# VH-VL binders against q9p5m9, part 2

Target 1, 257 residues: q9p5m9
Amino acid sequence: MAKVTGLPEFEDLHTKRKWMLNHMAAAFRMFGRNGYNEGTAGHVTVRDPIDENTFWINPLEVPFSLMKPSDLVHINSDGEIIGGSKMKYNTSGFAIHYEMHKVRPEVICVCHVHSIYGKAFSALGKPLDMLNTDCCVFYNNHGIYFDMDDVISMPEEGRRTAKGLADYKAVLVQNHGIMTVGTTVDEAAYLLSLMERSCQIQLLIDSATKVGERKHVHPTRAKAIRENADNPVGLYTAQQPNFLYEVACSNGELEII

## First folded at step 16 (VH-VL)

Design K4
Fold by OpenDDE, look of step 19:
Structure K4 (fold): chain C 257 residues (1-257), chain A 129 residues (1-129), chain B 111 residues (1-111)
Amino acid sequence: as target 1 above (257 residues)
Amino acid sequence: EVQLVESGGGLVQPGRSLRLSCAASGFTFSYYAMNWVRQAPGKGLEWVSGISYNSGSISYADSVQGRFTISRDNGKNSLYLQMNSLRAEDTALYFCAKYGFEYTYDEGYTWGSYAFDYWGQGTMVTVSS
Amino acid sequence: QSELTQPRSVSGSPGQSVTISCTGTSSDVGGYNYVHWYQQHPGKAPKLLISDVSKRPSGVPDRFSGSKSGNTASLTISGLQAEDEADYYCSSYTSSSTYYVFGTGTDVTVL
């Protein structure tokens, strides 16, 4: 078991905010790189470290792959733009995420994308099977929201999604996609990409069942892996290669703080 | 050669406490999950508790939950079972049992991982008034 | 479920085949392929005999074999020998109550 790098410490919250925004932008770039863009769908919300009743969210019209910290929109709990780029953002997305932030105050970041395999798998209306060790971080650590057949308000959808999320790190929204949460942007973003890959892998395995039987990670082992892997520092660290990659490719638009 | 040697058993009165130890050798102790399994006299086997290689995962049988505490010291190649509030039904031979797979969390699924491939000879715990 | 159901005793003559059943539920034997078999001689610690329904550890004779159908796992001892006289326990991962459950045990007697 490799030692993980700790979370950075900041002397002032402004620097922390800058740090968070850079990592947030990098997360989007990773999402773009992974092909998670679907029109204007997909949102990441981050609780502001200075004013914890406010949030940062991505603008509607900026491709994930081109996201800069300066593109991010600062909004209050009412959804009013109070700073940042002041570009338009998905108000419905925020409404949903805000309910999740309310129920899970420890959550700093909520990630949601309309990625291919998340959408595909979510259509099955079932949780992930533990088919590899990597996905075991989600062992009894992801929920599912089934109630997409109802026409409901966005806040209600948020509440129901939050209910599905429970105290887990991820939630599958039936016929919709995947959502993840974290205490850092990096944690949530890493979990999102991992969830997407996990969905992809399972779909591949399921498609191969005609030629072979699926084999599961032992549940006790899966639990052990989860309990070891599901920690903020480790999951933050797990995202750092992606972060550094995006920084390196950003032509100075992203900063290491 | 893998060896597991239990100790700490004895006669105790109900309500008392006892701490069992298991000394492991012949394998990289810190790479394996460990378990306690007990067997009442003339009875079958009962799983009691398990602990992962780094103590990150711990589990108990319902019958001992809240009363027993499993722990390990990887530096000493030792497994422990703190037994509190002992009952007559806790009377049994207590085995230390090793899982049959090494820590490989970075790899895919491994079948048979939690079969107990090595057992100690057991230490007898008798709870009687 | 506190235990998997095994026959109390099974007997056979040398050279014969005997089968021990282990019946559980969909939460254990029927739900997973994590069924194991242990052999225990009197006054001795259990020994792993079969893992994962049918896997034979090194050193275990090939006359021991395991299978599973539905909620019932089976241990077959072919070519029964005197030294096979022992207690046999199945075990399984279980999703209910505890992580592991053992069978009630079967006493195998060689006539």
Scores: ipSAE 0.000, ipTM 0.499, lowest interface PAE 11.8, mean pLDDT 89
Fold by ESMFold2, look of step 19:
Structure K4 (fold): chain C 257 residues (1-257), chain A 129 residues (1-129), chain B 111 residues (1-111)
Amino acid sequence: as target 1 above (257 residues)
Amino acid sequence: EVQLVESGGGLVQPGRSLRLSCAASGFTFSYYAMNWVRQAPGKGLEWVSGISYNSGSISYADSVQGRFTISRDNGKNSLYLQMNSLRAEDTALYFCAKYGFEYTYDEGYTWGSYAFDYWGQGTMVTVSS
Amino acid sequence: QSELTQPRSVSGSPGQSVTISCTGTSSDVGGYNYVHWYQQHPGKAPKLLISDVSKRPSGVPDRFSGSKSGNTASLTISGLQAEDEADYYCSSYTSSSTYYVFGTGTDVTVL
């Protein structure tokens, strides 16, 4: 019986930070519940609402399913821990994510996971087809980073990934997984789960014995759906059932602010 | 309280340019798509141009394509319309309009609406010799 | 650019019902549920009355209702009041190259 609520506004930035960290922790719990975790892989960065040149990231050794707001690590642009928990975090992942935040200052949250279907589809080197209306949010709104057999620095890897992301909401990182961005944690997290599901659905369709040609959503209709669906309020709202579920399952470790 | 305030209208000769501005307040401007709609004297409403919340999708009416440029500055909560090569047919009251958002379960894939839930009072553009 | 067809004027006495039609094609009114209605009093900006065929925004009286059948949407004002005297426009998303289209407008007169 989850309540669907719209995007809140906060007068107090410390309250906004608390809200953001609870939603960040809930996103990790949702990722764990959905099986997007893989060892210590996967990371989310969120721009701090009070000090906008600083970021929050998950620690390496806390399971996604058990993430608490107090586990999150506050770091500056140089990767130095300045607050939050003292736990170790993925410094290479931050270096890559920072390049996204740098070239797109409006991006509050960057999500990256090594989920099964996103990883599988990323190996095909092609974009998603518009085979259903839900995935049309990604119509002309997702890119591909084509991996090459070279060894490069993490900032250069980040810059190449940012080129594949362009001005879109998502990028398929070839042979690695998926990455999504948003103006809220909930937006980026919802888009991540949607992209994972879209990859799964397309892999199922591509694997099925064909009876005639696949039917695509017409590009004009796909564009219309993308323009309607790609908005921060709608995508935040779409995530709220997941957020509320994780709060309910958290035994008081997550709060609704 | 949502407010949209247009400015930059005036009397100009055909072939000249004007730049319209719309100052937004009372809502988080960067969350919403914005539009220009015009109304010629004694005529109906005509959609002119729209821009998504992050400028990632921009559209124009056929009548203005190639002459008008919509833009936004989310840091200044402002929407703009650069109007080049103006013609007499561009004479109109120009409104700034905000797309609303309403999650509707009934539509299945609609996360918002193409409805304009708030409008400015308009700025008049007159193109004559 | 295309326009959706509306009657030029409609009139009614206080307390009566009036209905305004908005006729398009399968590429707009018939194909999508993104049909909206706006009220515009003389010298004022338009105001949203009905969104998504039949949804009333907060603050809009329940005497305003919307529906559609085929390529025609309808706005009904069921208890006509003096303040309802205004111009009314429908709009729709369109799959044509224009993407958004307004109706021709209807002048409602309260007798």
Scores: ipSAE 0.005, ipTM 0.537, lowest interface PAE 11.4, mean pLDDT 86

## First folded at step 22 (VH-VL)

Design TP2
Fold by OpenDDE, fold request of step 30:
Parts: structure tokens; C-alpha cells; sequence
Structure TP2 (fold): chain C 257 residues (1-257), chain A 120 residues (1-120), chain B 112 residues (1-112)
């Protein structure tokens, strides 16, 4: 059973895979619950724990809110389906994510959605301000990728996005939305939702500047908060309530491993 | 306070191996990259590679591939550099450093350095 | 690999005077998508590890005196010490992190 206060340990990598896929499906359901759906846009990639040169990705056909572990597609680095469901997936999305996985080998999960506030805020082409303690995990820990005017390949877009991401946990892709990364599915998923809410909050505050002056978290404090909050165990733990919620609502389609 | 404390000086013969340790404290060890950089006497700085302690993934300077091995022990927050088939030109001070932005980043904290002397 | 070349190799400056160190990269370290220069400057004193002074070509690391400044873009960069102090005697290195990290050969700054 997954521990709330730490990362689960698995002696059997097949069990670990099952665990990861359940959490991956749960992440999508959370995304759906939060209203991040936009047609077939948005994808999550997860590095397989058994064959680390392969990945799992969501299919095109399944709404986020209905995602099951059995819906997830297992693909190799060339994008060929090697297991899981036989449903089609977003090949362009994978091409972008794969480049990110290549340059950040420690990254297990990459999340990308076309959520409302991420799209809106990304159109401003600026980083988040530290306007609350929750978003401070992103203090000097998120990047921006400015869309270029030229037409480029998906791999090139991935490489450029990765440069924008740098060592950070998130990148705002201009006019496109949010990408987050993590060493667990739950880390990346939690950060994505947090980034979305952070964008929403800032837009609200910025729209209310006539009411009062914006107050920033002091940089020293923000840095301290980031250093404390930006760790795999803490971020995984932070996602567990969401995971358990989805499990509870899944009518047995999701399992606690 | 972030600190990187390295092991003591080493004297080795050509062909031998050396393992240098770097103990990290004051931050979450598994959340930052550890880079290794060496400096020969009176010379400049040379990047060796990085390790991400969170999952022990590594990247090496091509010059050191096959000869350098980076490892990390999360239970002790300690990173290790092992260099095999030592040569006289490997004589240098070896530094561990906390890296920001991975291969796209600078190094904000450094160990005190470990002198490795290779001589017959 | 991106090659970093500093000039001069050594510099003697009187106390209170300006010290200027140049660094040139073999290719641009300016990233067009964020308009940032992936360039850092370090100070190294004898028997000590390098100390980060400047990152993003012109941003001072915390605790670094304001007499230190970085400028430049693309392939040409400059570290300036506006008023040289005795404690500034050291070797200074530029470093790019646009790709795999590489360092300049260093510039020794001494008191004239």
C-alpha cells in the first residue's frame, strides 16, 4: 500500500508499473475534474520502470475524467506501441515530451494540458510572481518558452521547450499552456495543478490592482519555501489526497497499490 | 546553510583508482544535481559530469566516459566520484558542486576540493 | 564544445581603480527563446573553490558586492570591478552553461 509520508518501495517492478499506471490514470481524472480538458489536447508521459527506454502515454480517445490504467499506451522511444492499450495517442505530443525526457533523464513524468488559466497566463510571456506561499515552489523554478515565428519540427520544439524548462519543475509555453515534470507521476501532476491555480490567482490579483497594492512574498522567504517544498517525497505526498479522492470515486477502476 | 564537504587528499600510483566523497547538507540532497569539476595545478577548470541523486542518473564529459563513475547515497547525502586507470595528468583538485539548471546552469555551492596526486 | 577565451591572462590594477576582464565564447550563448545569456563568472582565491559571482551574464549572486558587474551578450562578455579592493585579488573565470559546461582559462587579477 502506498505510503502517505514517503515514496513507496517495490521489490517487484511489475507492481511498481501497476502502481505508476494507477497514479497516472488518477492524475488524468484529477485533470478532468479540474476542467483541463480541451478536445484531444494534453498528454502525460511516464518512463517505464522496467524498460526505462520506453514510456506510457494517454490515448486520444479517452476523456481525462474516464481514464483507466488499462487505457494507457506503452510505447518505445521510436513511438511504436509495444503494450498497454491499442488506442491511438498524440505522436506530436510524445515527440515533444521525449526530447524533454532525453535532456532530463531524472524526469519520470512530464505533464502537459491546455488548461484555461495556463493558456491565458502564458500569453503574457512573463514568469509568475510570488504572490502566495503555495506558488513559491516555483520561485526561480519555472521557465518560459517563447514561441518562435518559424515553423519547426516537433522534436525541435521539444528541445527548445526543454531549454526553457532548464532544471525547473515547470515551463510556461507562450500561447500554449503549462508543462511540468517530476520524478513521480504525482509530483508532476500536483505541480501542474498548482501551476494552473497559481496562474489563476495571479490573473485575479492583477485584475484587482485598483483595489489594493500587490504584496509579494519576500525573495528570501520564497527561496526558503522552495528549498523546503521542492522535494520528491513532499510533492508526492501533496498529491495523495487527490489520488485517494479519485480512487474513492472510481468505483473500483483505480486501485491502491 | 548549504555545505558540501569532501574527503581528504589522496596519493595514488598510475593505473590505480581513486574514490572521492562529497557529503551534502543544508538542502534536499535528492532535489539538486551534483557536478564534479577538477583543476590541475596552476590550470583552469574542467567539467567531469553530473549526477542526480534523486534517481542516480548521470551524464559524463566524453573525455571521462568509461573511466569516471558517479554515484550517490541518499541515506547519507553523499556523492562519490571514482576515477580509474589514473594517470599523472589526473593530478588535480577535484571539486563537487551543487548545480542549478543542470547542463544549462551555474554552480552556486562548492566543496572545499580534494587533491588527488598521481605519481610513480 | 563551446570554447571560452578570456583576456587578458593577467591584470594588474591599482587599488580603487577599475578592473575589466573579457570573455569570448566560440558560439553564442544567448538563447533566443528567453533572451538570456547562459554565462557565469567565478572568483577563485588560492586554496579555495570557485565562488559564483554573476549568472545570466549580468545578475549578481546574493552577497556579491555591487562593485562587481557583468555585461555583454551573445559571444562577448565583460566582468567589471568598478573599484578594486585588496580582497579582490584572485583568479576569475567565465563559464558557459548553454551546453555542457566549459570554462575560460582564467584571469589573474593583482594589485599594481
Amino acid sequence: as target 1 above (257 residues)
Amino acid sequence: EVQLVQSGAEVKKPGASVKVSCKASGYTFTSYWIHWVRQAPGQGLEWIGWIYPGNSNTKYNEKFKGRATLTADTSTSTAYLELSSLRSEDTAVYYCARGLQLWLGEFDYWGQGTLVTVSS
Amino acid sequence: DIVMTQSPDSLAVSLGERATINCKSSQSVLYSSNNQNYLAWYQQKPGQPPKLLIYWASTRESGVPDRFSGSGSGTDFTLTISSLQAEDVAVYYCQQYYSLPTFGQGTKVEIK
Scores: ipSAE 0.010, ipTM 0.504, lowest interface PAE 9.3, mean pLDDT 92
Fold by OpenDDE, fold request of step 30:
Parts: sequence; structure tokens; C-alpha cells
Structure TP2 (fold): chain C 257 residues (1-257), chain A 120 residues (1-120), chain B 112 residues (1-112)
Amino acid sequence: as target 1 above (257 residues)
Amino acid sequence: EVQLVQSGAEVKKPGASVKVSCKASGYTFTSYWIHWVRQAPGQGLEWIGWIYPGNSNTKYNEKFKGRATLTADTSTSTAYLELSSLRSEDTAVYYCARGLQLWLGEFDYWGQGTLVTVSS
Amino acid sequence: DIVMTQSPDSLAVSLGERATINCKSSQSVLYSSNNQNYLAWYQQKPGQPPKLLIYWASTRESGVPDRFSGSGSGTDFTLTISSLQAEDVAVYYCQQYYSLPTFGQGTKVEIK
């Protein structure tokens, strides 16, 4: 069962899968609620708990706000649909994410959206400043991918993006947006929303410099916050209010497992 | 304060197995990766592998694949390296280290090291 | 695997003098997308584990004295101790983390 404290444990991997898919769908609904939907752009991949060489991904045609577990597509490492819905998905997106999953085997979920403030901030080609305590989870814990000059294969783009991500929890893809990773869907999704808000906040602060001087969280404190906040349990927990909200609003389409 | 405290020295015979522990404290154990590096006497450093305590995923240096086993106990914040089929050339100080990066990783905190001596 | 080669193997320097250690990688450890060199330097004293000194080729770890500096890019890197102190006697290692971690063979720094 899903827990607010701690990560849920499942004796049955099928139940775990169901749990993951519901949380995945909920994450999309949150993304939709937050206005992250941009056409068919944006992808979330989740490593299947039963066959760990397979993944779940969102279909192209379903708005984030309407995402159901049954809409999610089960694909193997070759991108072939092996279960779930048979709707089309973004094969390029998967190709990129797959490369990331390969180099970050601990990662269960990769989230990428083309949200407004992520796109805007990523165009600056700079990392986030630690301007509040909430964003300190990203203190020396997010990367930037700058190289967009060449037309490259999707796998190569994935590899390069992964290099930018390194082993951080997020990467700002220049002129593209935010990508986050997590050991749970909830972790990745929460981090994505947090990164988006962090971008928004910084843009606001940077726009208000005439009315006040920017104050940074002290690096020592920022580091301490990261070391305590960047944990799977805490980040999972942080997402639960959002999850429950989506469940409550889903009219039974989402389930607490 | 971040600390990694390793188990004591081991003396083993060829063919035996050794299990070294690394107890972490001062940070969230599941937030960082634990790497293992060894150093033969008078020699350089050799990376063995990493474990992510958050889900116990691992990656090994191909040289040690099948012979090294990394595990982590989140309840005790302890990482373990087990090396089987020990050889004389496995004689080394074994270090656990906290990695800021799993895939790429620089190591900011290290255990004190565990000497493993393999001799007939 | 990326091979790291240090030079010299050993170095004797007078107190207060500059010590220079070189490190070469078999391939570039510069990532073009972020223009960062995935290169670290460590100090190891006898009976102790390595201590992180420099990361990203030139960024000092917290608590590391200013006399330590890293430079270089691509395949050629240098660790410089501007004024060698007695406590700096150690073996120094470069390490790349562009790929799976590999270390240089080490450079022993001694007082002349």
C-alpha cells in the first residue's frame, strides 16, 4: 500500500506495477493541472517492476490531465509495444530516455516536459541559484545540457543528455526544458514540479532586482539541505498530497494501491 | 558530519570469501551512492563498483563481475562488499566511498579502509 | 576504459616551492555540452584514504587550501601546489569520471 511515510512495499509485483501506473497517471494529471502540457511533447518513462528491461510510457494523444493507467503503453527496450494501451507514443522520446535508463540503472522514472518556466530558464543556459530552501535539493544536484548545434540521433541525444544529467536529479536542457529522474514516479514528478517552480521563482527574482538585492542560501546550508532532502522517501512523501489530490479528482479513474 | 566506518582487517586463504562492511552516518544513506575502491599495497586505486542503497541497484567493474557482490542495508545504513574466490592479487585495502555521482562519480567521503590479506 | 597517466611518478620539491603534477587521459574528458572536465584530484597520505582536492578539473573541494589548484582541459591536466608545505607530502591521484571511474597511477610528492 502507498504510504505517506516511507516507500510502500509490495509482495506482488503485479500489484506494484498497478501502483506505479496509477502514480504515473497521477503525475501526468498533476502536470496537466500545472499547465505543463505542450501538444504531444513531454514524456515519462517508468521501468517496469516485473520485467526491468521494459518500460511504461505515455501515449501521444492523451492530454496530461486525462491520463489513466490504462492509457499507458508498455514497451520493451526495442520500443515494441508489449502491453498496456496500443496507442502511439513518442519513439524519439523513449530513445532518449532509454539511454538515460541505461546509464542510470537506479533510476526508475524519467520525467520530461516542455513547461513554460523550464523552457524559459533553460534558454539562459545557466544553473539555478539557491534562492530559497526548497530548491536546495538541486544544490550541485542538477546539470545543464547546452549542445544543440548538431542534428544527432535520438540515442546520441539521450547519451548526451545523460551526460548533462550526470548523476544529478535534474538537467536543464538548453532551449528545451526540464528533465528529472527518480527512484519512484513520485520522486521524479515532484522534482520536476519543484524545478519548474524554482525556475519561475528565479525568473521573478531576477526581474525584481531593482527593488531588492538577491539573497542566496548559504552554500553550507544549501548543501546540508540537499543532503537531507534528496532522499527517495522524503521526495516520495512530498508528492503524496499531489497524488491524493489527483485521486480525489479522478472520479475513480485513479486508485490508491 | 559524514562518516564512513569500515569493518576491521581480514586475513583469508585463497578461494575463500570476504565480506567488508561500511557503515554510513551523518547523511541520508539512501540519497547517495556508495562506491568501492581497492588499493593493492604500494599500488594505485581500482574502482570495483557502486551500489545505490535507495533500491540496491548496482554496477560493477567488469573485472569483478560475478565475483564481487555489493549490498546495502538501509535499516543500519551499512553497505557491504563481498568478494569471493579470493586470490593473492586481491590483497589490498578496500575502501568504501560516497559518490556524488553514480555513473560518473567523484568521491567526497571515504571510509578508513579495510585491509584484506589473501595468503596461503 | 579511459586510461589516466600521471607524470612524474615521484617529485621532490623544497618547502615553499611549487609542485606540479601532470595527468593525461587517453581520451578527452571534456563534455562539450556543459564544457566541464570530468576530472578530480585526490591526496592520499600514508595509512589514510584518498582525500578529494579538486573536481571539475579546477574546482577546489571545501576545506582545501588555496595553494592547491587544478588546471587543464580535454586530455591534459595539472595539479599545482603553489607553495609546498610539510603536510602536503603524499601521493596524488587524478581520476576521471567522464566514464566509469579510473585513476592515474599516482605521483608521490616528497620534500627535497
Scores: ipSAE 0.000, ipTM 0.472, lowest interface PAE 13.7, mean pLDDT 91
Fold by ESMFold2, last read:
Structure TP2 (fold): chain C 257 residues (1-257), chain A 120 residues (1-120), chain B 112 residues (1-112)
Amino acid sequence: as target 1 above (257 residues)
Amino acid sequence: EVQLVQSGAEVKKPGASVKVSCKASGYTFTSYWIHWVRQAPGQGLEWIGWIYPGNSNTKYNEKFKGRATLTADTSTSTAYLELSSLRSEDTAVYYCARGLQLWLGEFDYWGQGTLVTVSS
Amino acid sequence: DIVMTQSPDSLAVSLGERATINCKSSQSVLYSSNNQNYLAWYQQKPGQPPKLLIYWASTRESGVPDRFSGSGSGTDFTLTISSLQAEDVAVYYCQQYYSLPTFGQGTKVEIK
């Protein structure tokens, strides 16, 4: 039986919170470095390890590339700021993310960005094809939110998005972008970058169909790859090079806990 | 305008397989789930599974897992149900149906049905 | 795994009178955050596929006459035909889509 390693263990929940906030800030910096920022759009929510009915979210006006743990906003389930930074945050974005945290208690982190390729691909109204082995983590493991009715409340949009997510790790939000979930910040953030990259690759391949026919990964192989790749500790580990890079570039604003 | 047209009736022996087709028209085939539902003579409706044609994602009723296979050909806008290891109780009318929106199960359009008879 | 149970199994109603069909789910199909019930009703005439009548428990599908109405919430639902007409002789099914779809056993409606 294989043992899972690489995920840190904490008995002191205050230390776990500090670890989580540093990884959350690093995820934002990685998103900024990769160009996933779009004005004030884009939100990450993380369930607090001490009070599990409360959440951390990014402020509206701090650039992704400059995010610090001290910039992050601590909010309760009603959207009231209870700690951390006192800066404004996107209340509509939280309402959507909160619905997903509600129906899936094991989800610690929800990531959503308006990145270029995710937006472009989401406008096609179809899921990713398995065109390389890396994107096979999404085989039978991502959904689509079809925005066919533009007159609904934000809680209703969140509930529909959560339904489209089902028990998967990702959802393409039609005409908006991508959303990923994870049991750690790192898992969700890695999946977000992987989905963005997968959207880019598919758009490039589909633009090149006059050169030759697409060759997809056979469904049997795609299933096997997904079963191996869709594991929380492996995905956490895959994010660690990005985390360490952002810590190194942070001028001491991020810490390794 | 939206139309689902199924293949004709089939007669099969126990232990054989059957493949039923469902050709869609009048809408974007890859944007909607296709569900399969059956109805034994004089009985109610039983859900078999769904396929999302855009990426071939499938989900099956546990009762049929291992012997039902759902596929789709996006070039012809056609979905298929293959049911193997047929038994006499598999005698039924098999329907394909389109899911209305994101919540896959309120079926707004149905195929005409395909009678599959399993007898010796 | 949500079991749908209809009552009665059959119903005879005089032309022009009200028909009422009940449907009970083994678990709530109400998503409380949007206050919507994931419940549909279908009509099936002999030799035809089912036809969608009602979704979201109470919303009529386009082209469905006003005499058809749905009501109820949570686990208990009702289809009402306010003035039964000859063309309404059919079997009626409730169906949940809160999870993987399941159907009630059907209610046969006949003219008395």
Scores: ipSAE 0.006, ipTM 0.433, lowest interface PAE 12.8, mean pLDDT 86

